# VH-VL binders against Lon protease homolog 4, chloroplastic/mitochondrial (LON4), part 2

Target 1, 223 residues: Lon protease homolog 4, chloroplastic/mitochondrial (LON4), of Arabidopsis thaliana (Mouse-ear cress) (q9m9l7r79to301)
Amino acid sequence: VIALPLPHKPLIPGFYMPIYVKDPKVLAALQESRRQQAPYAGAFLLKDDASSDSSSSSETENILEKLKGKELINRIHEVGTLAQISSIQGEQVILIGHRQLRITEMVSESEDPLTVKVDHLKDKPYDKDDDVIKATYFQVMSTLRDVLKTTSLWRDHVRTYTQACSLHIWHCLRHIGEFNYPKLADFGAGISGANKHQNQGVLEELDVHKRLELTLELVKKEV

## First folded at step 1 (VH-VL)

Design cb2 (from cb1 with heavy chain G99E Y100G Y101W D102Y I103D L104S T105S Y107A Y110I; framework fv_cemiplimab)
Fold by ESMFold2-Fast, scan of step 1:
Structure cb2 (fold): chain C 223 residues (1-223), chain A 121 residues (1-121), chain B 107 residues (1-107)
Amino acid sequence: as target 1 above (223 residues)
Amino acid sequence: EVQLLESGGVLVQPGGSLRLSCAASGFTFSDYWMTWVRQAPGKGLEWVSGISGSGDYTYFADSVKGRFTISRDNSKNTLYLQMNSLKGEDTAVYYCAREGWYDSSGAFDIWGQGTLVTVSS
Amino acid sequence: DIQMTQSPSSLSASVGDSITITCRASQSISDYLNWYQQKPGKAPNLLIYAASSLQSGVPSRFSGSGSGTDFTLTIRTLQPEDFATYYCQQSYSTPYTFGPGTVVDFR
């Protein structure tokens, strides 16, 4: 799959993300992917340098335009997200997150744009009737209800979710009640004020109970 | 199974203070938003205040803002309403109610029997 | 604040009648509208939530409809135990607000 570097935050499954692709070769490859009815790419967060915590998006964009092949693969996280290419308008590309991916190897013959071999990651099996996991799920649900009900800025947190959460908080409260355990963990992390490293940690956690616990810590900090 | 029981309603003078309690049983109290709804004699229902399961978030009707405080003790399964600077128009039966979960959020599915507060000289 | 109004303020009906009560919100509240029944000296009971969802244990002769600003509660084949006061309530935003109530009396 084509590897798309994300400068600011990882793409969480269930969310959409607008990106701006200035490299005409990458943009053309994405357009061709949509034409071939295989409208998917991998979206991978850029690794940070501690000295660059205060760097601007303009500096990050300049770095992205210069990094190619092996240099780029060494600068992105190994775990990312299968991204559906929903629309392309000029330089703007809308990505929809579907599931976790892990880079296994670079495809040497397709260096520009960077193309990688990936494993599609699956959540580890879990017992949905386990009382401990169920208790954590309900704690996440309860905390999310508090966050969504009390925030005057709920729209800023939920507007990028692909399902019917952008209409009103009460629609979102009804909707999340139907979420399975992995989906609730991903949703909670995505709407939390977590930094990109915390969200990357959630994305990398394949144990559903541990992922719910990580999400619970993140959403509790919003309270 | 599920029960709410209010207590604390008495006669108080205007300007006085009173604390109401609501004892919950038969459900996981900390999972639910709780509310106080009042009803003046011969009048309709008026929502007074609501509190999150954690107790961290509270809401009030404009008529009681600055005078009433809602709180809860999840270790005791008890909801409280602290009423200060009481006025004659605060005379009412005060109901404790549970706010339904997600699909019935904002709907009050379990109610206590009410406790009468009379504010009069 | 969202103001709620109900019509009629009271009505008289006989057992076996079908009656309709209307509730109107001062602004759109989507389907965040609940209906309660209150009998004299008793606490209210939830009948319908989310405009049209019947609460568990409530007889099927009760039904709700509407969206936006206009809502109705219908009681089909009225029974003696249905003579009570009925309230609508919006849960779209705080402060939550109730309608003034509709008294259903025996004719």
Scores: ipSAE 0.006, ipTM 0.526, lowest interface PAE 10.6, mean pLDDT 84

Design cb3 (framework fv_cemiplimab)
Fold by ESMFold2-Fast, scan of step 1:
Structure cb3 (fold): chain C 223 residues (1-223), chain A 124 residues (1-124), chain B 107 residues (1-107)
Amino acid sequence: as target 1 above (223 residues)
Amino acid sequence: EVQLLESGGVLVQPGGSLRLSCAASGFTFSDYWMTWVRQAPGKGLEWVSGISGSGDYTYFADSVKGRFTISRDNSKNTLYLQMNSLKGEDTAVYYCARDVTYEWGSGTYYFDYWGQGTLVTVSS
Amino acid sequence: DIQMTQSPSSLSASVGDSITITCRASQSISDYLNWYQQKPGKAPNLLIYAASSLQSGVPSRFSGSGSGTDFTLTIRTLQPEDFATYYCQQSYSTPYTFGPGTVVDFR
């Protein structure tokens, strides 16, 4: 898949994310993917500059336009998200997150755009009836309901998850009530005010109970 | 080029009403959230209100909630701020700014283009 | 409401200096912080968004860092056009709030 670097935060499964693709080769490749009915790419969070924040204080957008091949793959997180290319209008590309991916291999060393081979990641098996996991799930659910009712999160973030959440807060509350454990963990993390490192940690966590616990910590900070 | 031009600022007595306008050009107006930010003479910036591209969603600072309303006419590329029950503390330069939602659903917002402002003075 | 504070309130610097301005939020705002520059009699101009992302057209001598509650704006090799007031702003939740500003003047 084409590897798309994300500068500010990871794409959480279930969420929409508009990106601006200024590189005409990347844009053309995404358009071709949609034309051939393979409308998917990998979306990977850009790593912070390992050497020094101040020494790489160049414009983030400018840096992304200059990073190619091996240099780009070394500057993105290994775990990312399978992104459906929902629309392309000019330079704007709307992505929809589906599931976690892990980069296994770079397909082309000097190709532009960067293309990688990926493994589709699956959640570790869990017992839906386990009392501890179930208790954590209900804590996340109740905390989210409180946060959505009492804060601006439903206006600022949650409306981008689905059209149901865009219509009214009560439709959104009903919709999340139907979420399984992994989906609730992803949703809660995605609407929280978590920084990119915290959201990347949630994305990387395949143990459903641990992911719910991470999300609970993030959502509790909103109350 | 993106341009925002505010108008409507005048001297108004306390308890009065005033409507400000912001004329936008150089971009697809309906694709962007818009905001009003004010600055009292010699003071810092204070966010006042925001409105979605469709006009369906609006937000207000507590200091103006219930007194001000924000609206837009996308066919005319114009943003409005209706100010009612004006108080002396509402005296400020009012700026119109384009509000960018960076990465849909991530919640990162910033004001990338600003108008030159229009002065509203509330005094008897 | 989220309260924003800045330090110093003002500083004097010479062309060629490197300066740092600090911004603190009363609660964690992740990386939802923007920096604006305002020159006397003019509208604010966006410098940095999402704590560390440089706005297109802004010189690379400007940089931002931080997350959570503590943020910094650094201007390296200060130029004459950089003498202005600088404001931080949280976009984590409404009402959006600005810091009180830091005046950078020549002396």
Scores: ipSAE 0.000, ipTM 0.416, lowest interface PAE 15.9, mean pLDDT 81

Design cb4 (framework fv_cemiplimab)
Fold by ESMFold2-Fast, scan of step 1:
Order: sequence, then structure tokens, then C-alpha cells
Structure cb4 (fold): chain C 223 residues (1-223), chain A 119 residues (1-119), chain B 107 residues (1-107)
Amino acid sequence: as target 1 above (223 residues)
Amino acid sequence: EVQLLESGGVLVQPGGSLRLSCAASGFTFSDYWMTWVRQAPGKGLEWVSGISGSGDYTYFADSVKGRFTISRDNSKNTLYLQMNSLKGEDTAVYYCARSDYWEGYFDYWGQGTLVTVSS
Amino acid sequence: DIQMTQSPSSLSASVGDSITITCRASQSISDYLNWYQQKPGKAPNLLIYAASSLQSGVPSRFSGSGSGTDFTLTIRTLQPEDFATYYCQQSYSTPYTFGPGTVVDFR
């Protein structure tokens, strides 16, 4: 799959993400992928320099345009997300996250754009009736419902998840009541004010109970 | 019938403290967010603070943050606003209002209690 | 913080007129916009919520429209009891903020 580096945050399954692809070769490859009925790419968070100021977003975006092939693969996280290419309008590409991926190897070391082989990751099996896991799930649900009306950041993030959430908070709250455990964990992390490293941690966690615990920690910090 | 009754408004010196109360009746108090809105003499409405039904989540306008505290006692159906380090610009009629959880509108209001901060 | 502005600050109209009050938000607030009426010496009264939903008991001559940053309150066939100050309020995020108000005076 074509490996798309994300500079600011990982793509969480279920969420929409607009990205801007300035490299005409990458953009052309994505357009060709859609034309050939293979509208998927891998989306991977860009690694920070060993220790860096958070105020270097502009530098991160500038560096991103110069990284190619082997240099690029060494600068992205190994775990990312299978992204459906929903639309391409000029330089803007809309991605929809589907499932976790892990890079296994490069297809071609010097090809532009970077193409990688991936494993599709699956959640570890869990017992839906386990009292501890069930209690964590209900705490996440309760906390999310309590805080969804409080900030524009949460509302903006919620609107990128589904059409139901973009219409009205009532429809969104009704919709999330039907989420299974993995989906609620992903949703809560994605709408939280978590930094990119915290969200990357949620994305990498395949144990559903632990992922719910990580999400609960993130959403509680929003109160 | 929903009824909200504010009390506690008095003349107070700058730098002083005051606690306002709002007694609620006619609805399940713990199911609703509650809010305080103030209005200075001859001026417009200013949102002051809000509190969730459980009391676990509280929010404040920047002008009062760090000086005011909102709380509630669901067993007594009463909302409180603790006002510390009062300034002249805090002079206003303070309204208690019931807030809709989903939309954030204020559908029932008390009649207000006047707080005057003056020497 | 989201700043709210209203136009005009005041207006004079005759019974039977239709009037429009405008409210603008400093950033998109979707449809989380509410309108209130306040008569002298009284607490505010909710007229419209969610930009266009009429509150129970409010006459149908009141209507609201808009989304994003620009909103309007329209009063058709103005009545004597409509003399009041009108406020918009965003409930998109805290801190919630009100517009400065529009005073409607009968000519």
C-alpha cells in the first residue's frame, strides 16, 4: 500500500481526516489507485525528532516534503491505519480510517511514493461478560456523555466521525450507545484532547480492556 | 410547575465574599445542568457558570475563573454560587437557570437576586 | 472564547411591521444558537433554540434561521407585547456567550 505520513496526529479507525498532498507524484499515485478500484493507502504518524519542541509544526511539515523512500520509512511509526481514499479535490485528500496496520517491509527502497507491505492487525479476543471490562466500558460511556457538550474541540472531533454526529449531538449520543467495546475505545480516544503520542498508544493497543482503560484516562482528563 | 428561587444578594464591600443559593422545585433536579447568568444594571446578559447534573463537571466564564465556585446539593434541590474576591464589576442581578443537556439553552429562569459590590 | 455580535443595537418599528435581528459568531457554532426575549424588570424568556426550533408556547410569528456564523431572528406582524430586548446566545462550547442585545421600541 502507499505509505502516507501524517505530521500532526494518527488516523483513528472510524474517523475522517483531510490531508493536503503537495507532492504531485504522491497525489497522482492516489488518483491512479482510485481509478483502478483500489482506493486504499496506509496512514502512518511521523516520528518526532529524538527530543523536540512542540512549537515545530511548521518545521515538521517542511521536513515531510523532503523525506523520500528509505529515509521516510525510518521516520514513520510502524503501526498505522488502513485508510480509504474517500475523495480527492485538488491537493486535499479525505481519508477514512478502517483498521490497524503494521509495516512489515518496503516494496521498493527508492520508489516515489513509498510503498510498503503490511499486516492487518486484529484485536485480541475478550469476554464481553467480564465484569471488570464491562465496568470500564460503562465508565467510558458515562464520561463521554457528561463532557460532549462542553468544548468546541470535542464537538469538532465528533463531527469528523460519522454523519449522525455531524447533524446533532442528540443523534451522536444515541449512535454511540450502540458501540461495541473496541469502537467506543477508538471513538473516545479520537475525540479527546490527547496528544499524538497518547493517541498513537491507543492505536497500538490490541488488548481491548487495556485500550478502554487508556481511553478512560484520556477522556477523564478533559473534565 | 418548574420554579427557581434565588437568594443571598446583598450589598458587599470590594474584596468580600458572598454565597448565592437557588432553590429548585417541580422537576428532577439531578437530571439537569444548572447555570448562573448575571446582568449588570443597564447592561446585557453574561453567562457566569454551569454545573452538570451530577456536580462532577463545572465551567466558568473567564471573568470569574479562580474567584467563583459553583456547586449543588441534589438531596436539597439547591444550586450554589460561592463568590470570592468580589469586584465592582461583579455588581449585577444574578439569575439561576435550568440548562438543557442536549442543546445548552436555558428554559426556566428564577427572578434574580441583586448583588451590589460597592464601598 | 466565542464572541457574539448583534445588529442593530436598537430599532423602532410600528405594530404590524416585520423586523429582523442579526447575530454573528466569531467562529462556526453549527446550529447551537438560542434566542431570548427580556422585558423590563423581568427574567429572560427562551424563544428559539437550535437556531430554528420554536420553544413551546411561543407565538409562530417568531422564527429563527441560519447556521455556522450568521443567524437571524424574524418577528412577523409585530405586536405591542413584542417591545423588549432580544439576545442571542451560543451553546456550542463553554464559556457560553451572549450577544450584546437588540432593543426593540415601538414608534
Scores: ipSAE 0.000, ipTM 0.428, lowest interface PAE 15.9, mean pLDDT 82

Design cb5 (framework fv_cemiplimab)
Fold by ESMFold2-Fast, scan of step 1:
Structure cb5 (fold): chain C 223 residues (1-223), chain A 123 residues (1-123), chain B 107 residues (1-107)
Amino acid sequence: as target 1 above (223 residues)
Amino acid sequence: EVQLLESGGVLVQPGGSLRLSCAASGFTFSDYWMTWVRQAPGKGLEWVSGISGSGDYTYFADSVKGRFTISRDNSKNTLYLQMNSLKGEDTAVYYCARVSDTIFGVEYYMDVWGQGTLVTVSS
Amino acid sequence: DIQMTQSPSSLSASVGDSITITCRASQSISDYLNWYQQKPGKAPNLLIYAASSLQSGVPSRFSGSGSGTDFTLTIRTLQPEDFATYYCQQSYSTPYTFGPGTVVDFR
């Protein structure tokens, strides 16, 4: 799949994210993927670099355009998200997150855009009736319920969740009670004001109970 | 079956303190946000304060911020409003209300109300 | 703070009439608006939540509509028990604010 670097935050499954692709070669490759009925790419968070990523966001965007092939793969996290290319309008590309991916190898070291082979990651099996994991699930649910009642920014973030919010915000939030454990963990992390490293940690965690625990920690910090 | 009963409303002189109580029955108290809403004689409704089911999050109207404290005891199914530095403008019927009963409870609507308790701040 | 206004302040109507009460928010509140009914000497009762959702047990003659800043409560075929004061309330953000109320009196 084409590897798309994300400068500011990872793409959480279930959410949409607008990105701006200034490289015409990358844009052309994404348009071709859509034409071939394979409208997917991999979205991977940029690693922090002590020299370059501590600078302004505009400098980060400039570096993003200059990283190619082997240099780019060394600057992105190996775990990312399968991103559906929902629309392309000029330089703006709308991505919808589907599931976790891990880069296994680079297809071409000198090719532009960077193409990688990936493993599609699956959650580790879990017991839905385990009292401990169920307790954590309900703590996440309760904490989200409390925070979302009073914080308009979190309610605005819910609007970027694609699968539940096709109606209106209160209706889709009521259906959150029906989310399975992995979906609730992902939703809570994506809604939270967590930094990119914390969200990347959630994305990398395949143990459902541990992912719920990470999400619980994130949502509790949003006082 | 669901019921809220307020108590504690009395006549208090300006600058005084008072604690109101609201006893809840017929539902799982700790699952619900709770709120206090007041109504001055002949006037409209004014939201005063709200508290999450866990008690971890509390919110106040600007008119009472710094003077009132909301708390709850989930083991006793009781909601409290501690009122300090009372002013004549605090004279009102104080209603205890339950906030929403939806599965997720994002909405802040009051579906069950107590009968109210009158607080008079005078003389 | 979000300011809520209602119009009219008071309304005189007869049994069988259909009436409309409006509520306006000072900024967009999406559909986070609730309607309450208060009869003299009684606590308020929830009628509508999320702008248009009818509370369980509330007669179908009550309906709500609107989004953003402008909202309406409609009562079709007014009954004797509907003479009351009606309040809108925004639930978008703290502090949660009520409108000043609309008094519906018998004509």
Scores: ipSAE 0.007, ipTM 0.541, lowest interface PAE 9.1, mean pLDDT 83

Design cb6 (framework fv_cemiplimab)
Fold by ESMFold2-Fast, scan of step 1:
Structure cb6 (fold): chain C 223 residues (1-223), chain A 124 residues (1-124), chain B 107 residues (1-107)
Amino acid sequence: as target 1 above (223 residues)
Amino acid sequence: EVQLLESGGVLVQPGGSLRLSCAASGFTFSDYWMTWVRQAPGKGLEWVSGISGSGDYTYFADSVKGRFTISRDNSKNTLYLQMNSLKGEDTAVYYCARDLSGTYEFWSGPFDYWGQGTLVTVSS
Amino acid sequence: DIQMTQSPSSLSASVGDSITITCRASQSISDYLNWYQQKPGKAPNLLIYAASSLQSGVPSRFSGSGSGTDFTLTIRTLQPEDFATYYCQQSYSTPYTFGPGTVVDFR
């Protein structure tokens, strides 16, 4: 799949993310992929520089233009998200996250776009009737409901979750009640005020109970 | 308008099995979580089991876990409770109720409509 | 599990009285508390949700208050049809639990 570096935050499954693609070679490849019946790319968070803890959006975008091939693959996290290309309008590309991926090897050795082989990651088996996991699930659910009642920030973030949530918050709230454990963990992390490292940690956690616990910590910070 | 009607309650021997049904009408059944609540004669209410609108998630009280199974058939607007390995302590009126969890006004919801109940007696 | 207790277990009152029933949770449940009324031989009916919100169609003489662990149900100007058992219920986490009930008897 084409590897798209994300500068500011990882793409969480179920969420929309607008990106701006200035590289005409990458943009052209995405436009061609969109014509297929299942246009997909991999979206991978950019690693922080050893010499800097923060970067402006403009500086990060300039770095993306300069990193190619093997140098780019060494600068992105190996765990990312399968992204559906939902629309392209000029330089703006809208991605929809579907599932976790891990890079296994680089396919393209030329410049851009970087193409990689990936494994589709599966959650570790879990017992949905386990009392401890179930208790954590319901704590996440109740905390999310409390936060969404009290803060406009979280309500704004919810509008980026799937098409149902972007159309009307009522459909989203009803849908949340039906989430299985992995979906609730992903949703809670994605709407939280978590930084990119915390959200990357959630994305990398394949143990469902541990992922729910990570999400609970993130959403509790807002209560 | 909203109606829930339980059926299937009968006298059963300890160790036996029984399936209860709840017929729903007057609302979009698949949009709602549903629950079973029981009440032993002369005693209080005890929550038994719940199921999501799609059936993707089920949950149970510890006292019935491993013995009871909850399911639903959205094409027939019917909720079921399969009860196995019945004990004397399972003797109760069983109510089905609509759970408002996940709706716009109720994220963790009350039970707003209840059926009339069906009596299950486990004895002899 | 979250344990729910109610006090008193029963009370006797006359028409026109105001009564208060209390409900206590073994741990904080925010405002995820509901009140139900049950008449003999009948199914329960929802009175109050989210600790203080009156269900549509329920008379305004019923009111609820509280948050965290301590909650109250108040019935002002008691009417004959208010003879019933009242249950609180937490919907904060599973297993959902009910209080043991409070029987309201007319004198």
Scores: ipSAE 0.000, ipTM 0.452, lowest interface PAE 13.4, mean pLDDT 82

Design cb7 (framework fv_cemiplimab)
Fold by ESMFold2-Fast, scan of step 1:
Structure cb7 (fold): chain C 223 residues (1-223), chain A 124 residues (1-124), chain B 107 residues (1-107)
Amino acid sequence: as target 1 above (223 residues)
Amino acid sequence: EVQLLESGGVLVQPGGSLRLSCAASGFTFSDYWMTWVRQAPGKGLEWVSGISGSGDYTYFADSVKGRFTISRDNSKNTLYLQMNSLKGEDTAVYYCARDSEYYFGSGSYPFDYWGQGTLVTVSS
Amino acid sequence: DIQMTQSPSSLSASVGDSITITCRASQSISDYLNWYQQKPGKAPNLLIYAASSLQSGVPSRFSGSGSGTDFTLTIRTLQPEDFATYYCQQSYSTPYTFGPGTVVDFR
């Protein structure tokens, strides 16, 4: 899959994310993927460069346009998201997150655009009737209901979710009641005010109970 | 190539009923919220109603609530507006538009594609 | 409901002029503000979304700015094809609401 770097936050499964692709070669490759009924790419969070100064947003965007091939693969997190290419309008590409991916190797040393082989990640098996996991699930659910009722600050986050939560809060409350454990964990993380490191941690966690616990910590901060 | 085409606008008597249709093509219809916006002769734009991609969620302006019903048939790529108990004040060009529902930068959800409109006249 | 107001309600300008149209929301809507252009007898078309983002295919002479409650649309170097009515619209919450419109006449 084509590896798309994300500068500001990871793509959580179930969410929309607009990106701006200024490189004509990358944009052309994404348009070709849509034409071939395989409208998917990998979306990977860009690593912080510990030795660099804090860059302005414009400086970071300029650097992203210069990273190619093996240099780019060394600057992105290994775990990312399978992204459906929903639309392309000029430089704007709208991605929809589907599931976690792990980069296994670079497909080609022809650098532009970077193409990688991936493993599709799956949740570790879990017992849905386990009392401890079930208790954590209901704590996440209860906390999310409180968050959704107490503030409008989450409004922009909920609007990026692919299932209809955008117009009235009670429709969102109904939807989350139907979520399975992994989906609730992903939803809660995606609407929380978590920083990119915390969201990346949720994305990387394949143990469903631990992922729910991480999400619980994030949504509790919003109450 | 996104296209929206409205039909059904005619002259109706006050208290009458009418159903408008909007035929959509060039995109995955079921992925998008759809909306109706109307414009009375010589006046501005007024949002009327919206419907989710699944059709499970619908919203209405207070001026039409209880009289109008919005629905869609995703197998036919068609949006509908059922108008009952029509009043003279409902006279307008009715536009079908796509509600993008995507987060565009800092958030916006614009109506990015519009049909050409269909005129409904409510008069005796 | 969020009420939208625009000023001026109408203006007359010559080709080559620069104009500004103002839009105000009755409460903060962040940058959930869109601008539409409507030519006589035609459907509206999207010009600007997210307060300041130019829609693909729209000439660069159009620009938008603002956040919260106060927003502006600027058209530099007016062309004859810019004769139209301009509407702002909030998409922050339902019911979605439009401003009353600003008519731009070339006279």
Scores: ipSAE 0.000, ipTM 0.426, lowest interface PAE 16.7, mean pLDDT 81

Design cc1 (framework fv_cemiplimab)
Fold by ESMFold2-Fast, scan of step 1:
Structure cc1 (fold): chain C 223 residues (1-223), chain A 120 residues (1-120), chain B 107 residues (1-107)
Amino acid sequence: as target 1 above (223 residues)
Amino acid sequence: EVQLLESGGVLVQPGGSLRLSCAASGFTFSNYYMTWVRQAPGKGLEWVSGISYSGGSTYFADSVKGRFTISRDNSKNTLYLQMNSLKGEDTAVYYCARKGYSSGWYFDYWGQGTLVTVSS
Amino acid sequence: DIQMTQSPSSLSASVGDSITITCRASQSISRYLNWYQQKPGKAPNLLIYAASSLQSGVPSRFSGSGSGTDFTLTIRTLQPEDFATYYCQQSYSTPWTFGPGTVVDFR
């Protein structure tokens, strides 16, 4: 799949993300993918350069346009997200996250845009009746309900979630009550104010109990 | 208990071929990337080859590319390394290892190794 | 290829000591560094992955830190079973490369 670098945060499964694709070759390839009834790409967070801890979007966008082929693959995290290309209008592309991917190899160093082979990742098996995991799940649920009830700021984050969570708080609260453990962990991380490294850690964690614990820590900081 | 057991290491003449096997047990083999790492006598570790969950993607160190082939049989929980055109520099203990489930190629469980000697 | 170096190449220590081993990469590898322990005649054992994540079953006296090009492995309160060779390994870019190893010997 085409590897799309994300400068600011990883794409969490279940969320919409608008991106701006200024490279006409990349944009054309995404449009072609959409026409061929294969409207998917891989979305991968940029690794931090040890020599630059810049948080500025303009600096990150400038670097992004310069990264090609092997240089680009060396600068992105190997775990990302299968992204459905929902719409393309001008330079704006709307992505929908579906599931975790791991890059296995680059298809060719000379290809532009960067195309990679990926494996689709699955959560480690877990016992949903385990009392410790269940307790963590309910702590995440309880904390998320508190967060969603107490601030209008979270409403904007919730609007980017694909499961009709933005109309009324009651609709969102009902929806999250139906989430399995992995979905709750992903949702909580996605609406949290976590930095990109924290969210990348959640995305990479295939042990469901550990992922719930990571999400719990993120959402507790918001209460 | 995760266990990996290598077999097939023997003395081979330069230019010869050899196939190594790794029998896996105690985990769902088809859920994991697998790898081969070697260690020459008295020297450090050198990554050799890796393979994805399904066997659809394979990786090789430059020193073995074109000579070695990695494969797996998920129905038998077995990993293979086919070594062709063997050189004296290929003399090493060959370890079968499992790639960890999280991001990055870290190797969380290792077999005991099998010794391959390439000498006339 | 990313070159990995370790220092010291060997060190002598006593039970109860705290020791630090350093690993350096020839280019930035972010946090994609792993640490392994190898006892004489045995296979390597994973200690730390992603620079600082402790592998399940590994004693808490082991800890890792660092990012970019400079990384350290620290062993608090050294135990008899800790006398071994320690290797770092980068998982940033293929081919995956190991450091030359640090031998920790009994004093």
Scores: ipSAE 0.007, ipTM 0.500, lowest interface PAE 10.4, mean pLDDT 83

